VHH binders against Protein leg1b (leg1b). Designs and how they scored, part 24

Target 1, 342 residues: Protein leg1b (leg1b), of Danio rerio (Zebrafish) (Brachydanio rerio) (q4qrf7)
Amino acid sequence: AVVTENGLPIQWRKAPSDLSHLPISNTGVQVNPWVYSQRMTMLKMVINATNAYMSSMGPGEQENPLWSLPLQLGWKLKSGRLADPTPDSSSTCGSEASDPVCISPLSFFGCVNYYLSVLPFLAAVETGVVSSGGHQMLIQVPAEVAQDYCSSYSDCSTKHPNTMAKWHLFFQSLRQVSQSKESDFNKKDSILGLMWAAEEESIQTASGACTERQKLYSSPEVSFQQSSVNLGAFISAAHYHASIERSGKFMSHLPSRVLQEADSPPNIADLSTEENHALYMLSWMNSINQLLGGSLVDLWRKAMCSAQAREKGQAFLDDLILDPKFPGSSLWSIICVMSTSC
Short names: E, the ipSAE of ESMFold2; O, the ipSAE of OpenDDE; V2, 0.75 times the mean of E and O plus 0.25 times the DockQ between their complexes.

## First folded at step 10 (VHH; framework vhh_enristomig)

Design q02 (from k02 with S31D G55D T100E Q105E; at its last look DockQ between E and O 0.01; V2 from the best seeds 0.00; counts 0 for: pae E 18.9 > 2, placed apart)
Fold by ESMFold2, look of step 10:
Structure q02 (fold): chain B 342 residues (1-342), chain A 119 residues (1-119)
Amino acid sequence: as target 1 above (342 residues)
Amino acid sequence: EVQLLESGGGEVQPGGSLRLSCAASGFTFSDYWISWYRQAPGKQREWVSTISTGDSTYYAESVKGRFTISRDNAKNTLYLQMSSLRAEDTAVYYCARSYEPSYWEFDYWGQGTLVTVKP
C-alpha cells in the first residue's frame, strides 16, 4: 500500500500545525475529528510537542515512535478504510478527492483511530505537553454515534479511566525519563514501554467500542480487522520502535484496499506478494492464538522479558510479517523457545 | 439549491449597533451549524461567530462580548447583533453553512453584506 507522500503521512502538509483557525468559545476550542485534516492536526501537534523528549530513539525527529499514528491514519485513507461501508451509501467520506476529506462515523478503522488520536491528544493537552493556550478541548461527536465516543479529557477519563491514565502517565513521564541518568538504551525501552501500554489499552478499548461496525464489512475484512487488533498485542509487548521509516515499511505491506468476500490470502490477485504474505501471517497468528485460547499472545509476552529480548522480538516480527520467504510454520516453536529463555 | 442571503449592513458610527440577517433556503436549516464570517478589503476571510444545531454559541475573541449570534428556525433566519462597533469591524459579512449536519467545516456562502464603521 502507498502510505507516504514525500516521506510523510498522506495529506500531512494539508493539515495545519495548530488549532488557531478553529472557533474558541468560553467553553473551549471546538475540534472536529471527523474532518481528516483536523484529526491529522491533533497527531501533528502531539508529534511536534514530543520531539524534544525523544533523543534516546536516535538522531532526528523521524525517530519519534509516535509517527505510526499519522501514518496509519494515512494508510486508512489511502486504502478506503475511512469510508462509509454501508451498501448504497451516498457518503463521500473517506475519499481523497473530497475537499475537505471527512471520516465516516460508521468506519471501523476510523473508530479505532479515534481512540489512538483523540485520547492521546487530550492527555497531551492535560499534562501540558501540548499547549492549549488555556482552553479546554471539546471534541465534536455526531449525535448518532455519541455513545461510542468521549468528547473531553474529563469525559474520556470517566468513560475510559484506565486508558486515559496510561496516556496521562506516558506524557507525564516523558520529560523525567528523557532527563534521567539511564543509558539511552534503557531510556528508549522505558519510553516505548509506556507508549505501547497506552496504545495497546486504546486498541483494546476501541475493539470493544467499535465492534458493531464490523457487521458492515465482508468476512475477510472482519478477519483482517480482528487480526490487526491481535497484532497490536505482539507489537506492544516487543516495545516496537515505530520510527517513520519502520512504520512506513510495515504499513506498506498492509492491504491497499478493503477486502471482499472472494478474497483468500495469500492468493489475492490484485494485491502484491508482500501484501498477501502480511495478510496471511496476520490471519494465521490471530487464528492460532484464538484456537489456543490466547496462549500464543501469553507466551509472546513472557518471551518479551527484558529490553534485549524485546529487541530480538522486534527483529522477529519484521522477519515474520515483512519477508515472504520467512517460514510461518515455525511460529509456535520459535515463540516457545524464546519464552523458555526467560 | 442552497441559498444564503445576507442583509442589514450599512454605515454606522464607532460605538454604534447593527443587526445582520441571513435568510436561508434549499436545506433543513435547523440541522446545520451556521456561521458568520467577514472579509475586509485586501484581507483573508475571518471567522466571527457560529451557532450549533443545539444553539450553543461561539465567538472570535475580537468580537466576544460585543456580538450576539442567534437564529429563528421557523423563519430559516440567522442573526448577528453587533454592538460597540469599531473601525476594525468594517468588512463584508458572510453567512455560511456547515459542510454536513453537525460538522464544523463550512462550505456554502452567501453574497455578503457590507458593514462600514466610519473612522
Scores: ipSAE 0.000, ipTM 0.124, lowest interface PAE 18.9, mean pLDDT 85
Fold by OpenDDE, look of step 10:
Structure q02 (fold): chain B 342 residues (1-342), chain A 119 residues (1-119)
Amino acid sequence: as target 1 above (342 residues)
Amino acid sequence: EVQLLESGGGEVQPGGSLRLSCAASGFTFSDYWISWYRQAPGKQREWVSTISTGDSTYYAESVKGRFTISRDNAKNTLYLQMSSLRAEDTAVYYCARSYEPSYWEFDYWGQGTLVTVKP
């Protein structure tokens, strides 16, 4: 899949750097996250505001682990996953050709991404990491599916207290961790741990809120959606360093289009070998985890018992998903061995 | 058996000071990150402060500059020095042991000690 444009997330440069162009009501700034550029702007603001605290990740702003979020959003756009999945839909919403580009509220991945963009943004503003300019941020909610979304920091905190608490903790800790006496290695691990705790909880929250949308997709696409959620647990446990480069490489192996009923990895004709392999491995992992009642993820979490172990885990995940020569049959054995080392 | 026991709570006037203690037993205290949390009536439990095994300290913005977390590994005791107390600081304060290596997940909690800030 295409996940970058000129080395940046899709339409990154088209998104404003701030929200100063948006309407200000008596109650605050009106943000519409269903406009692609506005959602990207929220993510851009978060990344820009956190760059100063990410020196432990490595040299340069490209090492900010939050780059995975706008890259994911771009991938969703490019692959058609932000569009209305309804078969008879005449809407151009979610298409790159639309002006302005919008996100369909019926999109599953658009829904999931909402919880990975709006919530962290609101938390960043609340903690003062992102400047609000003295205004409250108000989030527009689609009328038809209003129950699935929240409209402000307060509303999100009420509806999803655990998720928002984790984001709040992440942002309020960034400066302190970055300025601590800990080694860069420990700082990096701590920041990634805090970030992924929040992301993982967001994905779980989204899974509940967005589940009904899965009825609009093919069986293979639904399977992929579930596999993606499962992958999130593995990546989170390993504290994956999701720099722009690493995230881009990883996501380039994700499917470049919405899967159809006839699609069966690893033998999807119009997808690349890499895409087919990634889909197959994700499906395999999910299937095994389901078969074992979730114990595969638990075992993996146990294996990720130290920063060193997590580095190995990251490498393992890269090999598993990105290397078409990876023997999928060895997945369980390798994880078992890794777990015994803790 | 792992145990955390908070003490030092009580009533204090606004602007006053109070020192909380958390006595730990049943585990190697020096190997763990330890944190303070608090829960006000009708509110959710919120993070207050954490101290690492390397004595790095972290604070919620609401208490930064007013509260000081410290530890004595020889005594297996965690401390929270609170100063410039406010009415909004009224809460039950809890000590928590982190799940290695993260300080945002915890496996053991104390019973808590009540701090009341009243004029």
Scores: ipSAE 0.029, ipTM 0.566, lowest interface PAE 3.0, mean pLDDT 91
ESMFold2 (binder alone), look of step 10: mean pLDDT 81; pTM 0.823

Design q03 (from k02 with S52R R97K T100E Q105E; at its last look DockQ between E and O 0.27; V2 from the best seeds 0.00; counts 0 for: pae E 16.4 > 2)
Fold by ESMFold2, look of step 10:
Parts: sequence; structure tokens; C-alpha cells
Structure q03 (fold): chain B 342 residues (1-342), chain A 119 residues (1-119)
Amino acid sequence: as target 1 above (342 residues)
Amino acid sequence: EVQLLESGGGEVQPGGSLRLSCAASGFTFSSYWISWYRQAPGKQREWVSTIRTGGSTYYAESVKGRFTISRDNAKNTLYLQMSSLRAEDTAVYYCAKSYEPSYWEFDYWGQGTLVTVKP
């Protein structure tokens, strides 16, 4: 899949660097996360505000692990995953050609991304990591889907207290962890652990809140959606360092279009060998975990017992997902061996 | 052998107070972040409060202003002071240990202590 424009997320340069251009009312700044550029701006503001705390990730701002968030939003746009999935819809949402580019509230991945963009943004503002200029941020939510979304820090904290608490703790802790006496290696692992705890909680919350949208998609696309949620558990346990380069490479192996009922991984003719392989392996990981009642994920988490083990886990995920020659039939035994060395 | 033993649960009237304790052993208590979680019958376990190694405290919005978490590193004991209790607070309360030192993922829980707030 195409996931970058000149090394940056899709339409990154079109997104303003702040929300100062939006109208300010007596009740606060009105933000419309269903406009693609505004959702991208939220993510840009979070990345920019956190760069000062990310020196342990390596040299340069491209190493910020939050780059995975605008990159996946861009991939979702480019692959048609922000569009209205209902049959015969006249909606132009999810089209790069529309002006402004909009995100359908009925899109599954648009819904999941809401929990990975709006919630962290609200937490970043509440903790003071992102400056609000003294204004409350009010998030527009369409009335017909209001039960699925939340509109303010307070509303989101009431509806999703665990998720908001984890994002709040991540942002609140960044300065202290970055300034600690720990080695850069340990700081990096700690920051990634805090970030992924929050991101994984968002993904799990979103899978429940967004689930009705899955009924609007083909069976192969729903399978991919479910497998993507499952993958989050593996990535988070490994504290995956999602720099712009690593995230871009990883996501380039994700399918470049929405899957259709006739599609059958790993044999989808208009997708690359790499895309077919990644789809197949994600499906296997989810299927094996479900067959074993969650034990595959549990075993993986136990194997991720130290910063060194987590680094090896990241390399394993790269091999498993990105290398078409990797033998998928040994998945369980490889994870078992990794867990026993812990 | 990690052990977390919760105590102090019981029956209370709405508006009442309880103090929960969690006795910890088998790990360096002072190095880990420790949390309270709760689970009502038939519901998913939910986070209540966390205290970090440096003493910083965090609360779910549903309990903020009513619950206070604290720890005594010398006695390896975690506390939760609950006040202004409501029927919605009825649950089994668990203490939990972070996965690693200075890390926000909790993957070990005690057996729990039941708190019942009468309707």
C-alpha cells in the first residue's frame, strides 16, 4: 500500500500545525474530527508537543513513536477505509478528491482511528502537553452516531474511563520519564510501554464501540478488521518502536484497497505478494489465538518480559509479517521458545 | 512468588466509607506501580486508581474526589480509602502490580475483596 508522500503521512502538509484558524465560541474551540485535515492536525499537534521528550528514541524527530498514528490515518484514506461503506451511498467521504476530505462516521477504521486521535489529543490538552490557549476543546459528533463517540475530555472520561486514564498517565508522565536517571535504552522502553498501554486500551475500546459498523463490510474485510485488532496486542506487548520509517514499511504491506467478498488471501491477484502474505499471517495469528482461548497472546505477553526480549519480539514481528518466506506453520512453537527463555 | 492479598471489604450504606488494604509480597514493592481495579458481576474489570513509585496518584473520573489511594513502602501495603459510596461502586476490588518496574501495564491481580453498597 502507498502510505507516504515524500516521506510524510498522506496530506500531512495540507494539515495546519494548530487549530488557531477554527472559530472560538463562549464554550470553547469547535473541532470537527470528521474533516480529515482537522484529525491530522490533532495528531500533528500531539507529535510536535511530545518531540521534546523523545530523545531516547534516537536522533531526530522522525523517531517519535507517535508517527504510527498519522501514518495509519493516511493509509486508511489512501486505501479507501475512511469511506461510507453502505451500499449505494452518495457520500464523498474518504475520497482524496473531495474538498475538504471528510471521514465517514460509519467507517469502521474511521471509528477506530477516532479512539487513536481524538482521545489522545484531549488527554494531551488536559495534561497541558498540548497548549489549548485556555480554551476547552469541543469535539463535534454527528447526532445519529453520538452513542459511539464522546465529545470532550470530561465526556470521554465518563464513557471510557480506563482509556482516558491511560492516555492521561502517558502524557502526564512524559517529562518525568524523559528527565529520569535511567539509560536511554530503559527510558525508550518505558515511554513505549506507556504509549502502547494507552494505544492498546484505545484499540480494545474501539473494537467494542465500532463493532456494529462491521456489518457493512465483506466477510474478508471484517476478518482483516478483527485480525488488525488482534495484532495490536502483539505490537503493544513488544513495545514496538513505531518510527516514521518502521511504521511506513510495516503499513506498506497492508492491503491497498478494501477487500471484497471474492477475495481469498493469500491469493488476491491485484495485491502484491507482500500484501497477500501480511493478510494471511494476520489471519493466522487471530485464528490461532481464538482457537486457544487467548493463550497465544498470553504467551506472547509473558515472552515480552524485559526490554531486551521486547526488542527481539519487534524483530520477530517484522519477520513474521513482512517476509513472505517466513514459515507461518511454526508460529506457535517459535512463540513458545521465546517465552521459555524468559 | 508474587502475592497480593486484599482485605477490608464489606457491606455499607450509600454515602458510607470503607478502607481497603492490599498486602504485597514476593517482589520489590517500592519499585512497582500498584493499582486498584474493580469488577461488578457480569461486567468487564475496570481501572479505579494507580499510585506510582514516586507517589503520584491517578484516579478514574467516576471515583475522583471520593477515593484516595496511598501506599506504605515500609509495610508493603497499598490502601484505598473510599468515601461517599454509591450502589454503582458495588464490585470485587482487586489490587494489581505493574508488569515491570516503572511500567503502566498491570498483569498480576490478587484474589479480590467484595464491597457491597446497599441500593
Scores: ipSAE 0.000, ipTM 0.103, lowest interface PAE 22.6, mean pLDDT 86
Fold by OpenDDE, look of step 10:
Structure q03 (fold): chain B 342 residues (1-342), chain A 119 residues (1-119)
Amino acid sequence: as target 1 above (342 residues)
Amino acid sequence: EVQLLESGGGEVQPGGSLRLSCAASGFTFSSYWISWYRQAPGKQREWVSTIRTGGSTYYAESVKGRFTISRDNAKNTLYLQMSSLRAEDTAVYYCAKSYEPSYWEFDYWGQGTLVTVKP
């Protein structure tokens, strides 16, 4: 899949750097996250505001672990996963051809991304990491699906207190951790731990809120959706350093189009070998985890017991997903061995 | 020019029924999502129901099971059959068309028709 343009997220440069162009009402700034550029702007603001605290990640702003968020949004756009999946849809919304580019509220991945974009943005604003200019941020929500989304920090906190608390903690801790006397290694691990705790909870929250949308997709796509959620748990536990480069490379192996009923990895004709492999491995992981009643993820979490273990875990995940020659049959045994080493 | 004209409002007793109509012109009616909204005195406008181009229907929780939205594309007309009306259903009812075909945002509204539910 294409996941970057000139080394940046899809249409990154087209998105404003702030929300100053949006109308300000007596009640606050009205942000429409269903406009692609506005959603990207929220993410851009978060990344830009956090760069100063991410020196432990490595040299340069590209090492900010939050880059995975705009990259995945771009991937979703390019792969057609932001479109309305309903059979009676005739809208170009969710396509790059739409003007302005918009996101369908009925897209599953658009829905998931909502929780990974709007919630962290609102938390960043609330904690003062992102400047609000003294204005309240109000999030527009489509009326017919209003129950699936939240419209402000207060609303999101009410509906999803645990998720918002984790984001709040992440943003609140950034300055403290970055200024600590700890080693860069420890700072990095701490920041990633806080970030992924929030992201993982967001994905779980989204899974609940967005689940009805899965009925609108093919069986293979639904399987992929579930596998993606499962992958999130593995990545989170490993405190994956999702720099722009690493995230881009990882996501480039994700499917470049929405899967259809006839699609069966690893033998999807119009997908690359890398894409087919990634899909197959994700499916395999998900299947094993389901078969084991979720214990695979639990074992993995146990195996990720130290920063050193997590580094090994990250390398393992890279090999698993990115190497077409990786033997999937070894997945269980490797995880078992890793879990016993803690 | 896009035009939406609501009709059928009036006074009705609690438990009664009423059918609203919205006559549309100036756009390809069949290509757009059409919705009903209502605004009670002193309250904000709220979404009531939407019918999509393929016939899928959606309802606010407050009206589910009582209201039925439908459309006649040949007549460019939207309908709202209301039953088991309650005092809290008292409002000006508006029809609206989507900004784009098969899109969630609405940009044109009618003038509204008043529905009053009272003993």
Scores: ipSAE 0.340, ipTM 0.735, lowest interface PAE 1.2, mean pLDDT 93
ESMFold2 (binder alone), look of step 10: mean pLDDT 84; pTM 0.845
ESMFold2, look of step 12: ipSAE 0.000; ipTM 0.183
ESMFold2 (binder alone), look of step 12: mean pLDDT 84; pTM 0.842
OpenDDE, look of step 12: ipSAE 0.029; ipTM 0.431

Design q04 (from k02 with S52Y T100E S102D; at its last look DockQ between E and O 0.01; V2 from the best seeds 0.00; counts 0 for: pae E 19.6 > 2, placed apart)
Fold by ESMFold2, look of step 10:
Structure q04 (fold): chain B 342 residues (1-342), chain A 119 residues (1-119)
Amino acid sequence: as target 1 above (342 residues)
Amino acid sequence: EVQLLESGGGEVQPGGSLRLSCAASGFTFSSYWISWYRQAPGKQREWVSTIYTGGSTYYAESVKGRFTISRDNAKNTLYLQMSSLRAEDTAVYYCARSYEPDYWQFDYWGQGTLVTVKP
């Protein structure tokens, strides 16, 4: 899949760097996250505000682990996953050529991304990591789907207290961890652990809130959607360091279009060998985990018991997903052996 | 030239219903977000409802469940169906167009239509 423009997320340059251009009313700044550029702006503000605390990740701002969020939003746009999934829809949402580029409220991945963009943005504003200029953030939510979303820090804390608490803790802890006397290795692992705990909680919350939208897609696409949620558990447990380069490489192996009923990984003719392999392995990981009642994920989490183990886990995930020659048949035994060390 | 012309205002009893229209011209109606605002005598203008290009609708808490916004892109017309009207809904109602399609800001407003809810 195409996931970057000049090394940056799709349409990154079109997104303003702040919200100062938006209307301000007595009730606050009116923000519409169903406009692609406004959702991207929220992510841009979070990345820009957190760069100062990320020196332990390595040199340069490209090492910020939050780059995966705008990159995945860009991939979702480019692969047609922000469009209205209903057949013969007249909606232009999810089209890069549309004016404005909008996100369909019926899109599964548009819904999931809300929980990975708006909720962290609200937490970043509440903790003071992102400046609001003293204004309340009034988040527009389509009335038809209002029950699926929350629209303020207070509202989100009431509806999704664990999710908001984890995002709040992540942002609140960044300064303290970055300034601590720990080694860079330990700071990096701690920051990544807090970030992935928050992201995984968002993904789990979204998988429940966005479920109804899955009914609008082909069986292979629903399987991919479920497999993507399952993959999040493996990535989060390994504290995956998702720099812009690593995120871009990982996402480039994700499917470049919405899957159709006839598609059967790893034999989808118009997708690359890399895309077919990634789809096949994600499906296999999800299927085995479900067959075992969650035991595969549980053992993986146990195996990710130390910073050193998590580094090995990251390398294993790279091999498993990105290398078409990597033998998947050893996955269970490798996880069992790794978990024994904990 | 962008024009927004509201109509359909009038007097109604509490609990009654009214349908407002906003005829749009001079721009590609289907490409813009369109909103309703209202201004009661002696008060600041307040947001009522918005419909975006994909057809999704937003409502202020004060009108949620009582008002329905819709658009007819073939007729370049925005509607506000109001029901269960209260004295507090008495205001001049305005339609407004977003400033730019790729970020949210309002740059064109109608002249308004008066809605009066009498006890």
Scores: ipSAE 0.000, ipTM 0.130, lowest interface PAE 19.6, mean pLDDT 85
Fold by OpenDDE, look of step 10:
Structure q04 (fold): chain B 342 residues (1-342), chain A 119 residues (1-119)
Amino acid sequence: as target 1 above (342 residues)
Amino acid sequence: EVQLLESGGGEVQPGGSLRLSCAASGFTFSSYWISWYRQAPGKQREWVSTIYTGGSTYYAESVKGRFTISRDNAKNTLYLQMSSLRAEDTAVYYCARSYEPDYWQFDYWGQGTLVTVKP
C-alpha cells in the first residue's frame, strides 16, 4: 500500500498547521473531524506540540512515535477505507477526488481513527500541550450517528473516561519524563508505554462504538478489521517505536484496497506478495488467539516484561509481518519461548 | 477589557489556612486556563497552580497536597484554598490567564494579593 507522499502522510502538506481558519462560535472553535484535512490538522498539531519531548526517541522530528496516527489516516484514505461502504452508495465521501476530502461516518476505519485522533487531540489541548488559543474545542458530530461519537473534551470524558484518562496521563507525563534524569532508553520506553496504553484503550473503545459498521463490509474485510484490532494489542505490549519510517514501512505491507468477498489471503491476485503475507499473518495470529481464548495475547504480554524484551518483541513483529519468508507455523512456539525468559 | 482581580490575602499563622479569589471579567472565563503565580520578596515569580477548561488541575511540588485550585464558571471566579501554610509561602499571589502555545506564558495578570505567613 501507498502510505506516504514525499515521505509524509498522505495530503499532510495540504492540511493546515492550525485551526485558525475554522469558525469560532461564542462557545468555541468548531472542528469537523469528518473533513480529512481538519482531522489531519488535529494530528499535525499534536505531533508538532510533542516533538520537543521526544528527544529520547532519536534524532529529529521523524522519530516522534505519534507519526503512526497520520500515516494510518493516510493509508485509510489511499486504500479506500474512509469511503461509505454501503452497497451501491452514490456518495463520493472518502474519495481522494472529493472536495473537500471527507470521511464517511459509516466507515469502520474512519470511525476507529476518530478515537485515535479526536480524543488525543482533545486531551493534548486540555493538558496544555496543544494550545487552544483560549478557545474551547467543539467537535462536530454527524447527526445520523451521533451516539457513536463525542463532541467535546467533557463529553468524551463522560462517555469514555478510561480512554481519556490514559491520554491525559500520556500528555501530562511527557514533560516530566523528558526532563527526568533517566536514560534515553528508559525515557523512550516510558513514553511509548504511556502512548500505547492510550492507543490500545482507544482501539478497544472504538471497537465497541464502531462494531455496527462491520455489517457493511465483506467477510474478508471484517476479518482484517478484527485482525487489525488484535495486532494493536501485540504492538502496544511491545511498546513499538512507531517513527515515520518504521510506521511507513510497516503500513506499506497493509492491503492497498478494501477486501472483497472473493479475497482469500495469501492468494489475492492484485495484491503484492508482501501485502498477501501480512494479511495472512494477521489473520493467522488472530485465529490462533481466538482459538486459544485470548491466551496468545496474554502470553505475549507476559513475554514483553522488560524494555529489552520489548525490543526483541518489536523485531519479532517486524519479521512476522514484513518478511514473506517468516515461518508462521512457529508463531506459538516462539512466543512461548519468549515468555519463559520473563 | 480583560480584568483579573485577586482578593483574600492577609496575615496568617504557620499551619493556618487562607482562601484566595480571583474575579475575572471581559472574556469568556470558562474557555481559558487560569493559573496562580506567586512572587516572594527578592525572588522570581513562580508558578503555583493551574486549572484547565476541562477541570484538570496541576500544582507546583512545593504546594502539592496543601493547596487546592478551583473555579466557578458561573461566577467567573478562580479560587485557591491554601492550607498548612508555611513561612516560605509568603508572597504576592497573582491570577493569570493562559493563552500562548506555551501554557506557561500568559497574556493577562491581576494586581496580586499579599499573603504573609508569620507567627
Scores: ipSAE 0.000, ipTM 0.221, lowest interface PAE 15.1, mean pLDDT 92
ESMFold2 (binder alone), look of step 10: mean pLDDT 83; pTM 0.835

Design q05 (at its last look DockQ between E and O 0.01; V2 from the best seeds 0.00; counts 0 for: pae O 12.8 > 2, placed apart)
Fold by ESMFold2, look of step 10:
Structure q05 (fold): chain B 342 residues (1-342), chain A 121 residues (1-121)
Amino acid sequence: as target 1 above (342 residues)
Amino acid sequence: EVQLLESGGGEVQPGGSLRLSCAASGFTFSSYWISWYRQAPGKQREWVSTISTGGSTYYAESVKGRFTISRDNAKNTLYLQMSSLRAEDTAVYYCARDYSYTPSYWQFDYWGQGTLVTVKP
């Protein structure tokens, strides 16, 4: 799949770097996250404001672990995953050709991304990491889906208190962790741990809130959606460092189009070998975890017991997902040994 | 026509060292993950070590720090350097090509005939 334009997220350069020209109401600044550029601007503002705290990730701003968020939004646009899934819809949302580019409120991945873009943005503003210019941020939500989405920091804190608390803690802690006398290795692991705790909570909340949208997708696409949520548990436990380069490589293996009822991974003819492999492994991991009542995820979490173990876990995830000729019979043994080494 | 031929087994004293080799043919060796397994008399076959196509190595807890897996893609050869050998390491050692897109692929994994390692009591 296509995931970057000149090494940056899709339509990154078209998104303004602030919200200075948006309408101001009596209750605050009106932001419309259903306009693609405005959602991308929220993510851009968060990345720009956090770069100062990310030196432990390595040299350069490309190492900021939040890059996965605008990259995934771009992948969702390019792969048709921001479009209205309703059969015979006349909506042009989710098309790069539309003006402005819009995100369908009925899109599953548009819904999940809301919880990974708008909620962290509101927390970043509330903690002062992102400047609001003294205005509250009021997020526009279409009336027909209003119960699925919160629209302000206070509204989101009421509807999703655990999620907002974890994003708040992440942003609130960034300065202190970055300025501590810990080693860069330990600072990096701590920042990633706080970030992934928040991202995983958003994914779990979104998987419940966005579920009804799945009814209009093919069975293979729903399976991919579920497997993607399951993958989040593995990535978060490993404190995966999702730099722009690593995120781009991983996401290039994600399917480049919405899956159809006849698609059967790993044998989808118009997808690459890399895309077929990633689909197969995600589905296998989700299926085995469900067959075992969640114990595969539990075993993985136990294996991720230290910063050193998490680094090895990240390398293993890269091998598992990105290597189309990965081991079969040794897979379980490797995971089991990783868990017993703690 | 996939073939895996182990060699280098033999008798050794406790604390000794041995280097096992596995010559591969009939497939593109560099494109596969390759593993070592072992089977002691009366026991189930157990995993020992795996090396990925990119050179990442993985070890069973019982051998970590004592065994080193490596590969030479130019020679189509897998190695297991064994040191600090113990009586419990006595087993037939097998190399195996691991590859599966589905659980059913594991029923047809390719294995060598094995090489016997005996660590004297």
Scores: ipSAE 0.012, ipTM 0.573, lowest interface PAE 8.0, mean pLDDT 86
Fold by OpenDDE, look of step 10:
Structure q05 (fold): chain B 342 residues (1-342), chain A 121 residues (1-121)
Amino acid sequence: as target 1 above (342 residues)
Amino acid sequence: EVQLLESGGGEVQPGGSLRLSCAASGFTFSSYWISWYRQAPGKQREWVSTISTGGSTYYAESVKGRFTISRDNAKNTLYLQMSSLRAEDTAVYYCARDYSYTPSYWQFDYWGQGTLVTVKP
């Protein structure tokens, strides 16, 4: 899949760096996250505001682990996953050709991304990491599916207290951790741990809120959606350093289009070998996890018992997803061995 | 101050044509989506058409193929070309500024005073 333009997320440069162009009402700034550029701007603001605290990640702003979020959004756009999945829909929303580019409220991945964009943005603003210019941020909610979303920090905190609390803690802790006397290795691990705790909780929250949308997709796509959610747990547990480069490389192996009913990895004709492999591995992981009643993820979490173990875990995940020659049949045994080393 | 001023309304026979204009002032016209609404006597106000900043157009099913929305950013003016007019098109037509910038989820903060269109034999 295409996940970058000139080394940046899709349409990154087209998105404003702030929200100053948006109308200010008596009650605050009205942000519409269903406009692609506005959602991207929120993410951009979060990344830009957190760069100063991410020195432990490595040299340069590209090492900010939050880059996975806008890259993911871009991938969703390019792969058609922000569009209305309703059969025979006349809507062009979610297409790159739409003006402005919008995100369909019926999009599953658009829905999931909402919780990974709006919530962290609101938390960043609330904690003062992102400057609001003294204005309250108000989030526009689609009328048809208003029940699935929140409209402000207060509203989101009420509806999703655990999720928002984790984001709040992440942003609140950035300065403290970055200024600590700990090693860069420990700082990095701590920051990633806090970040992924928030992201994982967001994905779980989204899974509940967005699940009805899965009815609009093919069986293979739904399977992929579920696999993606599970993958989030693995990545989270490993405290994956989601720099722009690593995230881009990882996501480039994700499917470049919405899967259809006839699609069966690893033998999807119009997808690359890498895409087919990634899909197959994700499917395999999900299948095993389901067969084991979720114990695979638990075992993995147990295996990620230290920063050193997590580094190994990250490498394993890269090999698993990115190497077409990776023996998928060894997945269980490898994880078992890793878990015993803790 | 934001202002929208509609003009061009009048009486027309069924099958006839009429062009409405909306003059905008007090804001950067080119940066906003602009819409037409109408309200018939005894009925609720209904959405008619919207044009985006980039020129994308959206229409209600009832007017699709008959009405054309356009804009001239240099003149800060919105237009609605109406053709094949029907009796059911009789209404006060309003211009509205959209601040949502999202198809199908229209939100408006300013309205004009409206212009009356009457379609009768």
Scores: ipSAE 0.005, ipTM 0.250, lowest interface PAE 12.8, mean pLDDT 91
ESMFold2 (binder alone), look of step 10: mean pLDDT 80; pTM 0.809

